# VHH binders against F-box protein At4g00755: the designs that were tried, part 31

Target 1, 377 residues: F-box protein At4g00755, of Arabidopsis thaliana (Mouse-ear cress) (q8lg03)
Amino acid sequence: MDFVNNLDTDTSLSILSCLDDPSDIVRASAVSRSWRQFVVKYSLSKNLCLKLFHQLSNVDHIIETSNDRNGESSEAGSSSLMDTRLLEKEHRAFALLARGCMSSPIESCIADAIRASSTDNYPVESILNTLEKRDRIGRTPSYWSSTGQHKTTVPESLLYKLIGDLCLITEVSIHPFQAYFQRGHPIYSSHYVRFRLGHEKDNSPHYNNSQDKKGEPGKSSIESNYVWTYTSQEFSMAQENRLQSFQLPEPVLCIGGYLLVEFLGRVQTQEMDGQYYICVSHVKVEGRSLAKSFRVENVDDNGKFGLKVLSYNDPKKMEEMDAEAGQDMDAEAGQSQLRNLEQLLNLLHRHPLDVVDYVWPDESDDEYAESEDEAEP
Short names: E, the ipSAE of ESMFold2; O, the ipSAE of ESMFold2 at other seeds; V2, 0.75 times the mean of E and O plus 0.25 times the DockQ between their complexes.

## First folded at step 12 (VHH; framework vhh_8fcz_2)

Design w3 (from v4 with G104N; at its last look DockQ between E and O 0.45; V2 from the best seeds 0.00; counts 0 for: pae E 2.2 > 2)
Fold by ESMFold2, look of step 12:
Structure w3 (fold): chain B 377 residues (1-377), chain A 119 residues (1-119)
Amino acid sequence: as target 1 above (377 residues)
Amino acid sequence: QVQLVESGGGLVQPGGSLRLSCAASGFTFSNYAMNWVRQPPGKGLEWVSGISWSGGTTTYADSVEGRFTIIRDNDKKMVYLQMTSLKTEDTAVYYCARYPDHWNEEHYEGQGTQVTVSS
């Protein structure tokens, strides 16, 4: 009795492919088994994820964690990429990913501070201090410091590991350090900050197995051991002793779990030596980590990777929810959702320019965050 | 490849106004913050003003704040410096500049444009 059963395939596909919100695809798949079968057959969850996050085009294959999901014999499932079993696996993975990108709480996403491009007075003034929000612990200052430079044009960077291999990043916040113990209480900010997201190269040193200390100076290691698949625009940084927040123009899905914070343009000299420094007391990264559900495996030289599903939050619970959604749908609920979808489609066709902004949820309320490449008005 | 071309300099009287222009090419202009830097006679380079990639945030050296305004037009790939209430101390060659990063060590600036404030 749902509209998928009563409409031809091409009309149903046209209607459903107009949905731009991952939650609407999830709702459509819950209307009935016929709707779910249609969403699976035509890869609607996968295609929506790819539209929202182009980085996912690099998913080469789906890997499910061994349990009843992976208990199938290799003999049973080896014949075709177009096999219905493959489409079901892709649907489960991408539906879970869409849910995580929309519903996970926004939290701090830094797992570890890895290294800085330079560090003055190592290890006392190392990147590890940026994990602490306070600028002092007792009488001891807490900050990272670059080495001094006579030129204002020498950049600096801080490298962090995120919580998990797959994170949707929305905002980075940086607190420049004010040297309260120096004459004049100077602030060692930079003119600009820029963010990069990416992954470790396959042939990179195994940092967690190394005898090297985290946070040791190593510009060359950063340049050679990481691939940056996203680079932000350059944000202005104020010479102010406060946590400064930089919302990305759009949320960015980080594949591989590494963040680089770049500081461009030195502003403040130290009186004693006349050299320019950059000092930071705290770095915070906010986003939605998908670490409980996913891992990224074997990022190759072309950026292709395996998407490993660790848990469907409870494989038995996910099966129960799929079955309950299909069994709990009645004719009245199905017709109401069909009516709502048809009303939205009609409104979109009649007034597409006026309603597009209202269909997409705002991921940020700031005007600054909605623009990626904005000319001055 | 990367080119920055300044123009609009000249001779003005104290208290006067002048607008500098910078045409950018050879890079994705809207991804980068842009700056004005000046070199007074016989002195080193001095940062004057900066503007974020979108133009949403502008910053100024203390010596020019309130008198100078930096503006960008990402569609035309232009940066401007509107200068008012000019003083003899503002006399300098003015450069439009982009800061380097670790992978691109070239500090890009043009040939400069001379501003002379004199009665």
Scores: ipSAE 0.545, ipTM 0.856, lowest interface PAE 2.2, mean pLDDT 77
Fold by ESMFold2 at other seeds, look of step 12:
Structure w3 (fold): chain B 377 residues (1-377), chain A 119 residues (1-119)
Amino acid sequence: as target 1 above (377 residues)
Amino acid sequence: QVQLVESGGGLVQPGGSLRLSCAASGFTFSNYAMNWVRQPPGKGLEWVSGISWSGGTTTYADSVEGRFTIIRDNDKKMVYLQMTSLKTEDTAVYYCARYPDHWNEEHYEGQGTQVTVSS
């Protein structure tokens, strides 16, 4: 297209500045070399990303996996040529980021459950159980439990690592646990939930050794080891045995890849000890992960970081390749199997003979494989 | 800096009505859920009602459901408790409250306002 070549610079900038959607700016850069030159020269992709996600002002450098500048040249080139190369590098990175934020598939974004502020009966009732959508595996309940508290005002929290250091988060869903095995079938929800997104502190010390243990809160490491750049409003949680979804008012770009789920206001006492508990059977986080395209490196105490570009491939095509190869299906099945195995091992550690009876319910000692189609000596 | 100031309590006969008010300051009010709790004579605190940050969800203790209504006005930074069909069991000091978190471990409640229901 050649209409930009027929317009002066001020008119072209006026037209391009009306493109406030990141997708429109990316598409404009693909229309012709003239439009791309304007988008690059005036940093339109970078500036729009900064306008939409102010946390990106903390990017202080771009790192590419295929370094287009290396030590082969005896000179780095002129200062004007280096400025052009830096603008091109910034454009490539922020254009990719804009595409990922607009076109990556919406999917589950939790990679790991890290720790809870407290855990009763550790490790059996740990945060790991919240990755399982069912509230029981066979006869074994699947939930995280806080320790008991006599006050309703003691909060609890669950910390998760997201898939990748750069995620656009849209929704968090929580399934409170109903103790179907207790009189009255109580639900151990909280009055409210709140979500925080952020990153580990640069040079975090290693005082995590008391996390997720019974009677020992993990809140000190949560308070001291993380910087929360986003904190949501306080959503009401119903005392209902269902997955409850909390859509963020606007999608939030999480830099650093950590989610904290806070539970505020205890509601339900356990009849046997009169203490308040919070129990959760499932947590799900949905958004657009940019993990295949980006990593975040060296986040310092001021929040500045390096943005490493791993691949300039189309995020949509990379997700289609994973689905075609069955990696997401196999990974989800494998993760579920791993969680089941961990739950079984924890149960065997706790009650080995009872668990064995569940697996082999008094199978007779004369069970044998029929041998009519088997080879004999 | 964070302040919650309750008002509107008083003496009322059974079946009567009162409207409690709570003025909030010192925090971004529209980000927080707000609650009414009460302390009946000689008893501990009990939760009465809550309202989500936007006002879109309200919740009530079973003992007050259908009789009390919690309302918030984010522009004025106010929360209210409209109380009707009052019973002698509703006699208590009423507080508005914001639940603490790990970084604000103090329970934020005001001085309270006395409601006395007596013939």
Scores: ipSAE 0.549, ipTM 0.858, lowest interface PAE 2.1, mean pLDDT 77
ESMFold2 (binder alone), look of step 12: mean pLDDT 84; pTM 0.863

Design w4 (from v4 with T59E; at its last look DockQ between E and O 0.02; V2 from the best seeds 0.00; counts 0 for: pae O 17.4 > 2, placed apart)
Fold by ESMFold2, look of step 12:
Structure w4 (fold): chain B 377 residues (1-377), chain A 119 residues (1-119)
Amino acid sequence: as target 1 above (377 residues)
Amino acid sequence: QVQLVESGGGLVQPGGSLRLSCAASGFTFSNYAMNWVRQPPGKGLEWVSGISWSGGTTEYADSVEGRFTIIRDNDKKMVYLQMTSLKTEDTAVYYCARYPDHWGEEHYEGQGTQVTVSS
């Protein structure tokens, strides 16, 4: 039997509103067609995504690829029919987004190193070297270096482009450089690091023709050309020659695909000139990229943007979703009712009535996370 | 807008103890690491100690490690420096500081509090 049809609407909505995990919404929609219709009608997928990632409140509209959903967008109808088509469109987009945020693999999210605030011996000691895991390649050291400063208070920054317009960022890792070729083998860390996530001002292809060259010595155009919608706390950085991981307090959805790493407080002088430097051998950013499914378009002055869906037609994802929805249709009547009761009880036991803040696990679900960090040929 | 107000300085004998306080206002205190810096007579500023935004990590200059303790209270927006086993070379004006966010900005510090260690 169909539990949605067996319960009054208020009771069914109360049960479904206890679902705090986007994966539970997908499971609920797979129980029966009535559950899917309920999820769509009451915008449960959209509302959970907004609860988890408040940045999505800035989605102004959903843009579908014309080849995928042209029929729905072209249908004429009254305001009631347009409401239904809007709800279906939103459900498809936000359900796909929720699956991506929960099931996409954790990966390195840096696509490109854009520029540093300063660079000593440009271009040899440029930001591009921070993409390399090793602090040397053969006999050649691999690191970025700031210019020297007599004051400890002059900050530095490194700007990176992420692999997609939508990335759920969980962790940034920094490897300070130890100058193994200098007397005393000094380590040029900073006292603190801080991370900002955001977008380029006027982030359309036609308006983005004035980007600075990769690796060029710093000009302070970063604040004039970028909008930072997230700024982390200042994390302490140890003066130690190791990859240091900085777990964000909660996962952050980056809209627009840019990361700024800021270094605060210089620690180590170079013997030759007595000036303070900051040197970094590697920067890594981990998260879940949604680049294959989505693009961000036309971010306006208020931060509103269009969420463009590139494809719903991933065979594995669509096959899995359709198979889950169809399995309960084949169950015998008695078996179907027992299964629905078991599923409902499992959902209620897994998600009690409390405010559950979804925190990105600081532990990788990948048994081989260390091997990914070391597998650079 | 950002304001840091130090207090608790004074005259102490070598081997004595003193606790400095810093009251912060005008910014989201729990987002920022906080530092103590000092300026000995006739010398430039030198970093003394730092504490992470949560208080979970502390760092000390070699010259004060084991003698000074930095503590913060995010609810009261306060940072403290507990100083023990004071030496004459600890004589300085002590400043509570927040590092600058941007190139060319002055680092934020208070007016300072004088610590004088003398027999």
Scores: ipSAE 0.305, ipTM 0.750, lowest interface PAE 4.7, mean pLDDT 76
Fold by ESMFold2 at other seeds, look of step 12:
Structure w4 (fold): chain B 377 residues (1-377), chain A 119 residues (1-119)
Amino acid sequence: as target 1 above (377 residues)
Amino acid sequence: QVQLVESGGGLVQPGGSLRLSCAASGFTFSNYAMNWVRQPPGKGLEWVSGISWSGGTTEYADSVEGRFTIIRDNDKKMVYLQMTSLKTEDTAVYYCARYPDHWGEEHYEGQGTQVTVSS
């Protein structure tokens, strides 16, 4: 039943405005042509998206893949016809965005590690190590390390590029590194972590390739080159060797595709130099990527941008097509190679070469216990 | 004034051995962990090995584990680094270092001793 044709405008708006869930607005627009025309006329999809994601207020215009070829450039040009065509374009784009926020699968959203605020023993202990879910490769440790600091209040940060220009971020997970090769097996976590989402200030490759003539040497390039449109609360980190997940209070739309992870409050000193470090073995960010449906174009100095629609295909169908392209044979072969590597590592661990015959023995190992006795319990 | 004086560096062939020494003065040596760090040509400082204040615990960078041995003598106020199976990658200036082991202490390094491994 199509009740919109039988009601006055104010009653219909009241009923449809109660549809705060994006899926309800999408369903309402599919009921009939009358319902769809009403949703388009009153911009219900756009207004819901703006209510949910304030960052979308910076959308200057919608760009469609074939917009100049859709025949919408006809010289007929009445103001009422142009208003209707603009409202239709906005509806299509924001309805797609709302559908993507509901239908796109949750996935890992990091595409690349860009830089850290500091790195000890570069490049061996660089941010690149955090991309993999591991703390070692064979016998070699895998983690990012800050440089040492004497003050506990000096923060550190890790900067990542996301897989697309529009990602709905739900959760960030961090695995602090435990130095299993150091006495006491210390964990180099921080007291708190905070997340920022945003975009580059100026995406000109030639301008960004210039030497840092006007900024601080290296350290402040993160602050000078990025705009953060979202900043989370500080989350407490546990001093525990596990992947720790931090669910955002509500999903956050990241426009422009950058994540900054800030570590606040140093906890653990390294015995050898007495300085505080922060070390991380893995960073994972989860969310819904809209990269197959959208691009962000022409970000100007005021933060305004064009939202380009790449495809109006259902995001769920796109995920199903990608899964069908996968091959069971390739997955099985990859698992076999991993099992073979694991068996080799276990063999090497259980049958190490005896090299101590050519090294001076350490006969003082049993005296280190006295260094742990403090006057304070 | 804290002083650390390294010695024992020199030119050696790959596969050879050297023993570095560090004489410490101006502080209560037996209260501090001691370290060896190195600076390869054109590169930054790299931690090599450390030894606890009592000598009961030793630690090594992966690149030198099994080849280098750190030893201390609290009576003589000396730290040693016994190096064997030397590689060209071990070419560096080696420093003896006293790192802070509690809040508010200063970091100290010696003047360094050159180790050159070449064929």
Scores: ipSAE 0.000, ipTM 0.112, lowest interface PAE 17.4, mean pLDDT 73
ESMFold2 (binder alone), look of step 12: mean pLDDT 83; pTM 0.852

Design w5 (from v4 with H107Q; at its last look DockQ between E and O 0.01; V2 from the best seeds 0.00; counts 0 for: pae E 13.2 > 2, placed apart)
Fold by ESMFold2 at other seeds, look of step 12:
Structure w5 (fold): chain B 377 residues (1-377), chain A 119 residues (1-119)
Amino acid sequence: as target 1 above (377 residues)
Amino acid sequence: QVQLVESGGGLVQPGGSLRLSCAASGFTFSNYAMNWVRQPPGKGLEWVSGISWSGGTTTYADSVEGRFTIIRDNDKKMVYLQMTSLKTEDTAVYYCARYPDHWGEEQYEGQGTQVTVSS
């Protein structure tokens, strides 16, 4: 017997509301037509995504391209029919988003190093050097350096553009620079580091209209040109010559594609001038980029935007298409559906409520067989 | 709006112990690293100790390492400095501090609490 087709609405909502992983809702919707219609009707994919990533509440509308599916502009006079079509569109977009957040590869997410708050000996010691893992190339040092300061409280920052408008960020890693060529081999780290994620302001013409070369010291305040929708806690940095990884307490969905790394508290003086510096040899940002699936359009003054779907192709499959000879996707799709069913059945057996008895619900959708292939129409 | 209030200072003998407290308000305390800084008589501010947002990482100036312990309680919005094996060189006004968000701006500091280590 089909347990999911015989559950009542309240029991089904209770079971599905216990799912913490957005992709489990997507898997549940693939189990049967009854479950899919239920997930769409109650917006379960959208609501779970919004619960996990509150920034998605700024999505004003979904935009689909006609190239990704057969364009069919049918105008129905019924408001109920339009509501159904809107719910289906939202489900498709948020189901794709959930799949991307779970199946896109973890990779370095920096597309460009944009600007430092200050740079000593520009351009030799610019932010661009932080993209290189090594602290020297041949005999020449590779690092970014701030200008010197007599006060320890003057912060510094590094600004990066991420790959795409939609990235799930998990970890930032920073390698402080040890000046192996100076007496005492000092390390120019900071006391703390903090991360901000956000987007450009639409009314920041200085960046868009002014000729600022990549890596040059900024002429405008970073605070005035960007909106930071996420600010991390302040992590302690060690005064140690090693890559230091800072895992965010929870993955953060960056909408707009900008990262600011702030360095707080200067520690080390340069012996010859008595001034405090901060120097970094490498910055690495890891996460999942959804650039192949989505774009962000029409960000307004309130931060609301349209979410444009570029392709409904499986994000994992698109990465594997860069690798030659992709095969056996039918077998992997079948195994994924079986795993989803097993996970859902375990949840049904282990419902968090301490109830040992259950009543079969009165549902009209009882057409389901365990031998049926739900992947076909 | 941001307020840091230090207390617990006083006169102690060399080798003695003292516990400083700092009450924080007006900001989301658990997002910020916190510091103790001190100003000895006739000298500038000297960083003493710091603690990460979670309390998982603590750091100390060389002159106090092994003798001082920084602790935070995010539920009570408190930072403490447990000082032991005190020396006359530890005589100073002690401040609880949070680093500023803007370049070149002063730290957020309280009124301070006087610690005097004297025979």
Scores: ipSAE 0.523, ipTM 0.839, lowest interface PAE 2.2, mean pLDDT 76
Fold by ESMFold2, look of step 12:
Structure w5 (fold): chain B 377 residues (1-377), chain A 119 residues (1-119)
Amino acid sequence: as target 1 above (377 residues)
Amino acid sequence: QVQLVESGGGLVQPGGSLRLSCAASGFTFSNYAMNWVRQPPGKGLEWVSGISWSGGTTTYADSVEGRFTIIRDNDKKMVYLQMTSLKTEDTAVYYCARYPDHWGEEQYEGQGTQVTVSS
């Protein structure tokens, strides 16, 4: 029990715990195999993911296709080996998750429209019309319509299934409908929109096609069947016939794959009946899907679940991950890295803001995002 | 069966006038807003004008406002479109349409009447 060594250990953990960006953890893992072992031993990838996405605290185990059968080892001799294998398994999964959150392409994340809180003239004006950007279906304009209301304060909602059990959502876009066939060409948007992300309450993590897709709403059914782990601020919505994009203040990891769009504050009456309506022609959700890498399984009553890894990447991506992990360095490289750590420890202990200058001496605006919103024509 | 029969089209010089008529049958005429829509050569349908079930409210596309007047006669089950100051851009087949009762309801049109503004 040497407190001098413990203080060095505590200082090392303090420095590495200041890494707030998943890419910094990847860089630390690539310094040497000693640093990679340190990242694995102290669960730095897992802890960073938990810091960024608190919903991951509900992961209670990692499921791999082959590793559980390798756990047939003797119970008497395998407890410390199982702990080592657990830490390595968690590291691989959370490192993959971190890389997916940084590297997966931005894409449209809606798979299905499930239900609206109300639908006028069902099924012609149902939530299904919001899935594609089109003006008409045959001679019928393409939009979802609520039923009419005499009060402006009655909200409406649209429920969607996302393309995967884990999606990092960045932006939701709404196109209100303009009734070009009515006098004044009114726009039936709401004053505000709000977004919720979450999961079904049942035990199955798989996509459930038994969900009501018809848009025959039971508002109490939505409240009783879903758990919302994220709720956005209310965004002001313009009375304008255009796709309106609402950037989330920070990317949100949706676990379980459901989006609720809430429309708050009715604006426009229909002249024929004097009632307020909300009508939407298109809903788009953009983010990074992790569906090719992960599935959610075994959701229990406390909301805990298993994170099943479907693929650790194709061979090219696996090689890229291994290259970032580094290898045992020669003595000169190891000395340089130790000197850098000692310098960082000294700066952090003395002046925490000086560590920022040392680690990132040249702040750059060169960050690029891969985008799927580039027009092809 | 819903029937809408347009008439009154023809050839007219720019700046001229025409009056289109639409005879309606097969539905309770006074329950529905009525419209004129047009199809210019090589283009889809464009909404031109609408009139409420009572005739108390009329609406016009920006391109025809001030030049066209929509009129209905619920006793005769007729809708009219009085067109003045015609432009070559007004050349189209004009259809009388029963506007949907609800959003997304099917729109009914007649066979149309040709208006040609030329020379």
Scores: ipSAE 0.000, ipTM 0.188, lowest interface PAE 13.2, mean pLDDT 72
ESMFold2 (binder alone), look of step 12: mean pLDDT 83; pTM 0.845

